Miniprotein binders against q9zu90. Designs and how they scored, part 47

Target 1, 292 residues: q9zu90
Amino acid sequence: MKTELEEEEEEEWRSVHEVLLIVLPYLHSLFELLSMIRVSRSLRDAIRDETALWTKLVIEPPLSSRLTDDILSEFSSKSAGKLKTLILRQCLMVTNKGLRRVVDANPLITKIIVPGCSGLTPEGIMECVESLSKNNHKLETLHINGVNGFTKQHLSALYTYLSSEGTIDLEVCPKCDEVRMIPSCSRESCNQKQRKCRGCWLCIPRCAECAVCLVGSDTESQEAACGNDDVLCLECWLVLPKCRFCNKPYCTNHSSRRHEIAITDAASRPSFECEACYYRAGTNPYEVDYQI
Key: E = the ipSAE of ESMFold2; O = the ipSAE of OpenDDE; V2 = 0.75 times the mean of E and O plus 0.25 times the DockQ between their complexes.

## First folded at step 22 (miniprotein)

Design dd4 (at its last fold request DockQ between E and O 0.78; V2 from the best seeds 0.70)
Fold by ESMFold2, look of step 22:
Structure dd4 (fold): chain B 292 residues (1-292), chain A 100 residues (1-100)
Amino acid sequence: as target 1 above (292 residues)
Amino acid sequence: TDQEEIKEYMREAKEQQDEGNYELAVLMFFLALLIAREHGDKTMVARIYNRLAKLFSQLGEHEFAIYWYQLALDVATELDDQELIQKVREELERIESKHE
């Protein structure tokens, strides 16, 4: 009936399909799905037929820089109304209309996470939440840090549609009375009952790397190379790579600002100059020794 | 160990890639990636990103290769891995010149 070649091809596909089923639930982002689709028609068809994969849509840098409202609509349509989790990180070209279109087509969404999507407004978010509240459906998660203009009135209105106050990643800062994200702090010496370190990043000095508070006479802070008076706790400062000239580190999020020094000797350890030291040395050619 | 398991999947992925079995190759690279992420092995994550980039470059999927290289470069920079940074930048320049 079947030839030996056909049996071998079926066995090979069964092996690929078995591995695919192991991998699929753990994929991180849309980019990873799209990458697999480009490998072969067989993978594309298998992924297309697995509609459960399209209950989560995650778009983040670098792909997020290309995401328009139309492109977002195209990818979200693949969920056939079953989308439950929408994560858009730094998708600057997505507007209120684009988000609303996705929400209207996907009434089962329980998680919306849109950090750094500066094209969204509080009013646009409110409309999406109102749309999702139909049929007694409630969001479980709404992370909107980076959307400008939220007020206390906006938060109050959002809470009428949401399951709990812990659903939103913004709250009223007890120090400045503005709606902000309040970082958590793991510092043992912090008095949680008094909440001395409870406050937004603007009100409470914090380590740029780990967010622990740096308040009180018994704490130490170290300068970072990041600028804007960014500081680090001693533990993070000790671990982070240092500028070879000024000995200040970048936090991980700013590590791309390093000016790497060419390595001419395999025994040499890698080094970099921070922007401040690089441009100072570049405008003063008579300072030729950077070993400090 | 987890390191041995990751290396085995990467070896198997390379073998499949060399034989032209790109479906299984990419899946084996993803298996290695999932284990490396679960255990916080950022060095291996960066190396697997680089391997995926090379695979997609071999497939002629240059935009995807560039994105995988960008991911590799980001992690390599975080780790201060100068050898990988230089290698990835050279590959990106090669791809960019062919797009002219």
Scores: ipSAE 0.666, ipTM 0.901, lowest interface PAE 1.0, mean pLDDT 82
Fold by OpenDDE base, look of step 22:
Structure dd4 (fold): chain B 292 residues (1-292), chain A 100 residues (1-100)
Amino acid sequence: as target 1 above (292 residues)
Amino acid sequence: TDQEEIKEYMREAKEQQDEGNYELAVLMFFLALLIAREHGDKTMVARIYNRLAKLFSQLGEHEFAIYWYQLALDVATELDDQELIQKVREELERIESKHE
């Protein structure tokens, strides 16, 4: 006879397990999974035994900075060779050897997404794609933007293994003939396959906020506080918060650079200083020739 | 409504957390998070991230707490939610100062 306490514990565990099974398929990243594992031993054991959860591996910031080839291999091994989706965002320490080890252990991978993984090379990616193309298997998605050194020859070789031009996120730019990502354009008039604004980010000026092309006589561009020649379309410029001193906005991606000004007056909209103005004000408050 | 459901899960999660039932609390926060993400409610996403950060801080999982606070801060900054930004920054400073 189970004690009343054992029955209560079993009922509580059943409820936890039921909720766990609902949540697990919808986790976005390895970080969320690891977070649950850290809560209790019971959750850890339950998650460890669910091999189906490890069919998709997503590693993104903040975990990306700590991901080594060995750690990657450890997590990928939990799939028991059933990994289908590998997403590594900005994993700078992952090497060709590390990626190859995962691919060789998981021959059913259909999606590889490795944006910003600068430790990878075109040759390393090619070897992985070649390995996956064995036994009539085909990779369906390959996102390799941020892997440096891709040539037209590398792309051509990759397409021999891949069935669709839409599989790779890199293209030959029609403007500069270099291999780069070609962004979409949010402008409705540009939403055609043969758009005049088809080109890489170096060839076609774009809004840093909405990626609309700034091509044409009627496209006013505004400077952003972000630096790096980041420009904004007028529509995005109008709605973004602006530096109190220089009236330049940050794009959403660089909004963390805002220095908030504690305005004591409750009626005043929160204002910020951009990094450039903040450091200038510290040296000589009177010499800020804000050339507007 | 979806917002009411999110709020209910958040309430229940907090109650479970207060009772020391951290497993159920975390799972209920994740249920709330799933709904919030599905509906594109970034405000609730940021708030849930902040609550998860607090929970992990209570568990002594300071590294995970910091990461959840960073996620909350990123979303709050995108939304220009000054109240949440300030709150999360204060908590981050507090945790970082204790581990130096």
Scores: ipSAE 0.751, ipTM 0.945, lowest interface PAE 0.6, mean pLDDT 87
ESMFold2 (binder alone), look of step 22: mean pLDDT 81; pTM 0.788
ESMFold2, fold request of step 23: ipSAE 0.595, 0.636, 0.611; ipTM 0.888, 0.898, 0.902
ESMFold2 (binder alone), fold request of step 23: mean pLDDT 81, 81, 81; pTM 0.782, 0.784, 0.787
OpenDDE base, fold request of step 23: ipSAE 0.700, 0.695, 0.719; ipTM 0.941, 0.939, 0.941

Design dd5 (at its last look DockQ between E and O 0.84; V2 from the best seeds 0.74)
Fold by OpenDDE base, look of step 22:
Structure dd5 (fold): chain B 292 residues (1-292), chain A 100 residues (1-100)
Amino acid sequence: as target 1 above (292 residues)
Amino acid sequence: TDQEEIKEYMREAKEQQDEGDYELAVLMFFLALFIAREHGDKTMVARIYNRMAKLFSQLGEYDFAIYWYQMALDVATELDDQELIQKVREELERIESKHE
């Protein structure tokens, strides 16, 4: 006869396990999985043995900065060769050797997404794609934006192994003839197959917030506080918070640079000071020519 | 409604956390998080990240707490939620100061 306590513990365990099974399919990153493993031994043991959970490996900030080739190999090995999706965002310490090791151990990978992994090279990616293309297997998705050094020859070679042009996130820019990502345009008039604004981010000025093209005589652009020649469309400029002194907004990606001004009056709209104005605060903000 | 469901899971998660059942608490927070993400409710996502950070801080898992706070801060900054930004920054400073 199980004690009432053992039955209650088993019922509680059943409840935790049932809820765990509901949660596991919806985990979107390795960080979330590791978080659950740190909560209890019970959760750790339940997750460790579920090889199905390791068929997709997603590493993104803030964990990306700590991911080494060895750590990547350790986690990829938990799939027991059944890894299908590998997503590494901004993993600066991952090398060609590290990626190759994962690919060789997991010949069924169909999706590789490695944006911003600057430790990788075109040659390293090519070797991985070649390896995966053995035995009539095909890679379905390859996102390699932020891997430096891709040439037209590399792209051409990659396409020999891949079934469709939509597999790779890099293209030859029709404006500068360089291999780069070609952003979509959110403007309705630009949704045509042969849009005039088709070009890389260097060739086609775009809103830093919504990526709409700023091509044409009637497109007013506004300067952002972000620097780097970041510009905003009028629509985004109107709705973004603006620096109290220079009236320049940050885009959402650079919003962390805002210095909050202590609002003394509860009725005043939250205002911020941009970094440029903040560091100039020792001078009369009205006398500072903000033309950087 | 999806919002009501998120709130219910958040309530249950908090109750479990207060009772010391961190397993159920974290699972309920994840359920809330998944619904919030599916519906694009970034406000609730930020709040759930903040609650996760607190939970891991209570467990003594400070590295994980810091990461959850950073995620909360990123979303709160995107939303221009000044109250949450300030709260999360204060908690990050507190954790970092204790582990230096």
Scores: ipSAE 0.771, ipTM 0.947, lowest interface PAE 0.6, mean pLDDT 86
Fold by ESMFold2, look of step 22:
Structure dd5 (fold): chain B 292 residues (1-292), chain A 100 residues (1-100)
Amino acid sequence: as target 1 above (292 residues)
Amino acid sequence: TDQEEIKEYMREAKEQQDEGDYELAVLMFFLALFIAREHGDKTMVARIYNRMAKLFSQLGEYDFAIYWYQMALDVATELDDQELIQKVREELERIESKHE
C-alpha cells in the first residue's frame, strides 16, 4: 500500500510529466534538450525513454563548434533509424563521411539543412542524396548554402533525385549565370513585378540588413559602416544605431565591430565609433613619435 | 493574448524557481519560449534566454549558463538592446568569478 509521501511524489511527478510531454516536441535544438537533461534525474530519464523525440536533430551554435563525425553519429543513433530532419548549422568539423554515415543509417530523412558546414563538398552532398533516393524516397528539403563549389551541373543532377516540390536553397542567378543564393525581396512593388529584382547579392544592390532590392529611382539608400560599399534602405538606416563621428550604421551582422564609447550619463543614447573612424583617429602617418 | 500568455508562463516559472521546483520552472520557461518564437518576439526570446541562464547558474551548471547567456547576448546585440546587453555582461562576469 502506498504511503502518503509516495502518493504526493507521484502526483507531483505526474503534473511535471504532463507538461514535459507538451514541451518535448517543440524543443528546437540538441542544446535545449541537453540543458533540460541537466536539471534533474527525472527529466533525464523521461527524455531518454522518449524515442519519438529523436526524429529531428538540430545542432547549431553554441554546440556546433564541438561537433565531430563521431559525436554526430552518437546523437543520431538515438533515433533508431527513424530520423526525418537533420539540421546542422555551422558544424565546421563534420565531413562528408560523417554526414554519409547518418544518412545511411536513416533512410527516412526528408530534410537536410547544412548551412555553413564548410567541411562538406558538392560530391559528398550528391552521394547522400543519391543514397536517400532509393525505394522511391525523395528528399523534400535541401539547404546547402555555404557548401563551396556547387556548379550548374551539380544542381541539375540534384533535381533528378528531388521530389516535385523539393527545393534547394541555391539557384542559377539569372543575372550572372552563377550558382548563388537568391534573396527574397519583401518590397511590395517588387512582388508585383518580381523580374527586375531577381538576382544574387553580387548582381542586385540590396539592403545589407533586410535584403530588399535598391534598384530604381524610387529607392533611397545610405552607406553602411560595414565597408565593401554595403548600403542600407532608408527604413533600416533610420532605426540602426549610428557611428558618433560619421553617422553611418552597422548592419546587425556586423554590429560586433562597434568600438563602444563609455557612457558618462545614463540618459544619453548609446554611442559607438566605427572601425573606419577608430583607425583614422588612432593612426596618423605624419607623427614621427608613433614608433615610440 | 499571446503576449499575456508568455508573461503568465514567465511569472509561473519564476514562482516555481523560487520554490525550488526547477523541473517545472524550466518547463514553463520553454513554453514561454516556444510561444515567443512562433510569433517572432525576439525581445522576449532574449529575455527568456537570460532567465534560463540565471536558472542554470543557480543550479551550479555554469557551462550551460554561459551558453544561455551567450545566446541572450547574441539576440540582444541583434536588437541593439543596450540595457539587456549590459545586464547579460554583468551576469557573465559574476558567473566567471564563481566558476574557478
Scores: ipSAE 0.630, ipTM 0.893, lowest interface PAE 1.0, mean pLDDT 81
ESMFold2 (binder alone), look of step 22: mean pLDDT 81; pTM 0.788

Design dd6 (at its last look DockQ between E and O 0.78; V2 from the best seeds 0.74)
Fold by ESMFold2, look of step 22:
Structure dd6 (fold): chain B 292 residues (1-292), chain A 100 residues (1-100)
Amino acid sequence: as target 1 above (292 residues)
Amino acid sequence: TDQEEIKEYMREAKEQQDEGDYEMAVLMFFLALFIAREHGDKTMVARIYNRMAKLFSQLGEHDFAIYWYELALDVATELDDQELIQKVREELERIESKHE
């Protein structure tokens, strides 16, 4: 039987729908969903019909720069009022009005994470949190770093609507008394025995790569190529690629600033020059004695 | 092991892509991506992004191919993977020249 063989071949291929159900819980962003929609009408229809999929909306680069208030409203509406998590990273064109519209249409939101959304203000955030607090609903997470202008008064007012400290990613820095991000520190001595490094980036010197504190006489800081007096802990310095002239590395966040050196020898490892050395070409601080 | 499972999904995705089953191919690439992300294997994440971009280029979805290549380039730059960086840039130039 030819029909029997054809049925066996179909049984060897897992169905698209079965695999889709395995994939859906692990999708990260709207971009990934839209990508699947572009593959076929079948995937588009399956994704459109999975309303549980749309309880979380994550928009980040590369789509962030294209997001307007109207587009945001359109995608949030796919949750049919059941949106729980809204994550907008670097969405510069989203305004207080756009965020409020989403919040009003989605009263069940428990997480708002909006780093780098400079079109938002503390007052706009306050209105959204107040709106969400109706009917004993509580916002569980509010990350607002990059929204300018938050004060201690704003923070205190927000916590009248929220249940616990730690809900907001800004804190009052215990060293300068300003509302700031306070990075965590993974050093064993900070986590196990002491918390002397609790403070904002301005008050506590920290590794530009891993944010561990660089306080104490036995913590060595290493200069980074990044500029603005950025420093690294020894552990990060040791593993990061270094400028071939000055031996300073970029942190990962600034690695795009490397000037790569053309490779003409397959045995050579790729190397780079930092911006400072690239624009000062012709001198090497490690070869000063040979230039006579 | 998880590394062997990632490679198997990648191989299966390529086979499905070559047979024209782009639905299954993209899903298998996502399965590989999930495992790679869960275990922090950024090298494999960048490779999967690159493979995804090639799939969308073959589909004629050139805007999305470019976006997936941008993701691959970001991770490859973070890792200082010069071979992948160069490969991705060459593929981006190929796509942009065919649309000019």
Scores: ipSAE 0.683, ipTM 0.905, lowest interface PAE 0.8, mean pLDDT 82
Fold by OpenDDE base, look of step 22:
Structure dd6 (fold): chain B 292 residues (1-292), chain A 100 residues (1-100)
Amino acid sequence: as target 1 above (292 residues)
Amino acid sequence: TDQEEIKEYMREAKEQQDEGDYEMAVLMFFLALFIAREHGDKTMVARIYNRMAKLFSQLGEHDFAIYWYELALDVATELDDQELIQKVREELERIESKHE
């Protein structure tokens, strides 16, 4: 016998439309929304008429690689000029022209987040910010990390339109005087406003896994199998799976590079070979002086 | 518990899917997904992505199925869930081979 409460909860879920209204606000991306649209005509029609859903446009992998300027324009037009938040993650085919078209059609945009959109330029971003700054409107959030070519002059010009420090995710690095993202540090002792580890990823060595700074005499760093001089803090190094041959781990972001070794013995922990060891295994694996 | 709630939505979603109510099934999977994300349960997130992929495959939406499998694979790889990685890769290969 289901409890009366379980029956009441089951009764609340009787209508597809009622459940849809609960789900819609929590959709994370355009991909999830498009997925809903593909399920049925009924869901498509219900979603199409809800203009409020189109006030936030989030495009991220796996759709990012297929997003063109025209497709972006099509989806942004569904807001009927009421778009407030535009998030484009790793949209490599989006150009300055494409972004500008969206901005011109949606003068009320308050958040632009375009990390990894390598088809954009500082000049293109500037034109968009200038356009949005008309009629006493102000952009509140501009995340442009991964757009290459920003200079101090570009950053200074952007701040003429943007009133608050922290609107932009790029800063002048106090160590190298270049415009870059300055990561936070997860170390408790570094949470102070004037942390010694304040600097870009090139100036301050950081754990590839947890982004903790590796600055100071007491910070042991371990090499990762990731290459690119990626290093790990001891804590992350201890918990990450390690290559069977060289004992180097991959960070989580590079874990896909692991070559799994089919161990026939069910009792043995799954082991992997790193890419470097895998390609070296064409030579006698015992002849490689693995300097531990 | 949040975990029990996720499991219940997953169960209900599967039942609806088996009955051919794909609308309710997808909605229930999304409800499960939201709870799993809120609690940072990446294991359940990966499993839900995999279930979504299967559902879209049954609907004949092969492109969407592939994308959901890719999401499942990414999370499963992050978690080092070898069983799920293998299952998802096999399904991706199967779908891709049918469309070549």
Scores: ipSAE 0.783, ipTM 0.950, lowest interface PAE 0.5, mean pLDDT 87
ESMFold2 (binder alone), look of step 22: mean pLDDT 81; pTM 0.786

Design dd7 (at its last look DockQ between E and O 0.38; V2 from the best seeds 0.64)
Fold by ESMFold2, look of step 22:
Structure dd7 (fold): chain B 292 residues (1-292), chain A 100 residues (1-100)
Amino acid sequence: as target 1 above (292 residues)
Amino acid sequence: TDQEEIKEYMREAKEQQDEGNYELAVLMFFLALFIAREHGDKTMVARIYNRLAKLFSQLGEHEFAIYWYELALDVATELDDQELIQKVREELERIESKHE
């Protein structure tokens, strides 16, 4: 026997459940999944045992900084061996052993994307890919930028384990012959083969923001606040926020280095100082000259 | 259009949130988020992150609210959206001071 309140709750959940089924295939990251389970017990239960939802495991900031090998194994186990896509962004505490454990438990993985996982090595990656190649299984995508020490021999071997259309995000740079990531260039003259700018970041000067090449006498650039002589194309320089003292911008990747300046009234536009200017601001800029 | 669809889901999500129907509210925010991501509408992504953060704050899930605010702040900073940056910073400071 059901009460009137129980009937209304059942009807309301049925309506929510219909929308949930539309949303579930499109949930992207583990953080989104975990957020949803905190909303209600009913959502938690609907998500907890749905193995199809766990065929992709995407861990990125903010959760990536807390991810250990054991935690990775715990969440990957929810896939029940059906994991197809593993994406770990900036997971610094994941090691070769942790990755191998996931791969061994999930022989159907076709995409491994591990940018910024500095705890991994070429040897660890090779072992994982070899393990996946059992039973004529072929890897489709391997993004390993940020793992140090890949050689041309590693790349050659890795391609034997990929499907015929499989991709790796590292290449042999045609300028320096080293294994590097080769940025794409959106500059029209490069797309039309009027310029030849294929090469790594060390060989081809590029905008730190958009990666277009800065070769040729008709390209203009300005210095960025990021250091290491990073430069920006004029288009990016014009739109990026500038240090109020030296007028240099950070690229988006380094925007966290801004020292935001306190706003003393509501009419003032927000501003910042770059790191170099910030540490200089409390002293006379000419004191160094007087002391030498 | 996709923009109209995103705004419709956002409006309905807010209505459900105000009525205390948090399951449906969060689901509609995620529908809007999916559409915004698929079409590269980063401005709307940041706004949806901010709305999700507020929803989790209302639920008392303060750690998740902070994470959603940080995601909103990251995208707003990338876009140099000073209005949203200021709004998010005020909410983060409020949550931190109230729970310390």
Scores: ipSAE 0.651, ipTM 0.899, lowest interface PAE 0.9, mean pLDDT 82
Fold by OpenDDE base, look of step 22:
Structure dd7 (fold): chain B 292 residues (1-292), chain A 100 residues (1-100)
Amino acid sequence: as target 1 above (292 residues)
Amino acid sequence: TDQEEIKEYMREAKEQQDEGNYELAVLMFFLALFIAREHGDKTMVARIYNRLAKLFSQLGEHEFAIYWYELALDVATELDDQELIQKVREELERIESKHE
């Protein structure tokens, strides 16, 4: 007869295990997984045996700044050569040697995403792609935006191993002839392969909200409260809430910067003030010539 | 509503934490976090990060507590949530001062 305590512990364990099984598929980073492992021995033991979790390695802040080649090798070894997806975001200490070691140990990698990994070079990426292209294996996704020094020659060489357009997140900008990311355009008329608005973010102005190109005489751009020279298309500008004082909207990504004004009158639309107006309101709000 | 569900998981997580059931507490916070991320509720994401940081601090996992506070601070800074920024900075200073 199991003691009532053993049954309660088993029931509690069942409940923990059931909830764990629900949570595990939604973990998005190594940091979250490691956090779970640190909570208890029971969770650690439950996670350790789940080899499927180690087929995707995602390292992002706050672990990115602490990731060395040796640590990367240690965690990648948990896949037992079955790693398919490697995502390293802003891992500044990862070198070509570190990445190559992971790739050589995991020949089935289909996705490499290394944005902002400034310790990597085009030559290092090339060696990894060459290694993965052995035995009729093909890399399906290579995101290398933020790796500095890519030339047209490097891209051309990469495409000899990578058969599909769109595998690489970098292209030659048709406007400035530099290797950069070329954003898509949400405008229906621009969905053609040879769109006039095809260009990097420096060459083609875009709406901060919907990424539509603002190219052409008829495309009025409106300033956003977001700063950083963020501009909005007229359609997005019209529907976004606007600051009560300066009539500038935030894009959705910066909407959190809105200071809500508690309007006492139930009939008045909720209004906000932007950060710039809020800090200026320490002076008489009626004296600020809000140049529209 | 998704907001109600987030609040319910946050409530349950806190109750479990107060009872010393840290496993269930962490799992419930993660469930709340996933819903908040899916809906783009950055305010709730920041608050959940702060709660996770506190929980790991209670477990004596000070390094992980710092990491969760750093995440909370990053999101709170993006949101310009001055109250949360101040609270998180105070907690980070407190933890760092104890381990020097």
Scores: ipSAE 0.796, ipTM 0.951, lowest interface PAE 0.5, mean pLDDT 87
ESMFold2 (binder alone), look of step 22: mean pLDDT 82; pTM 0.796

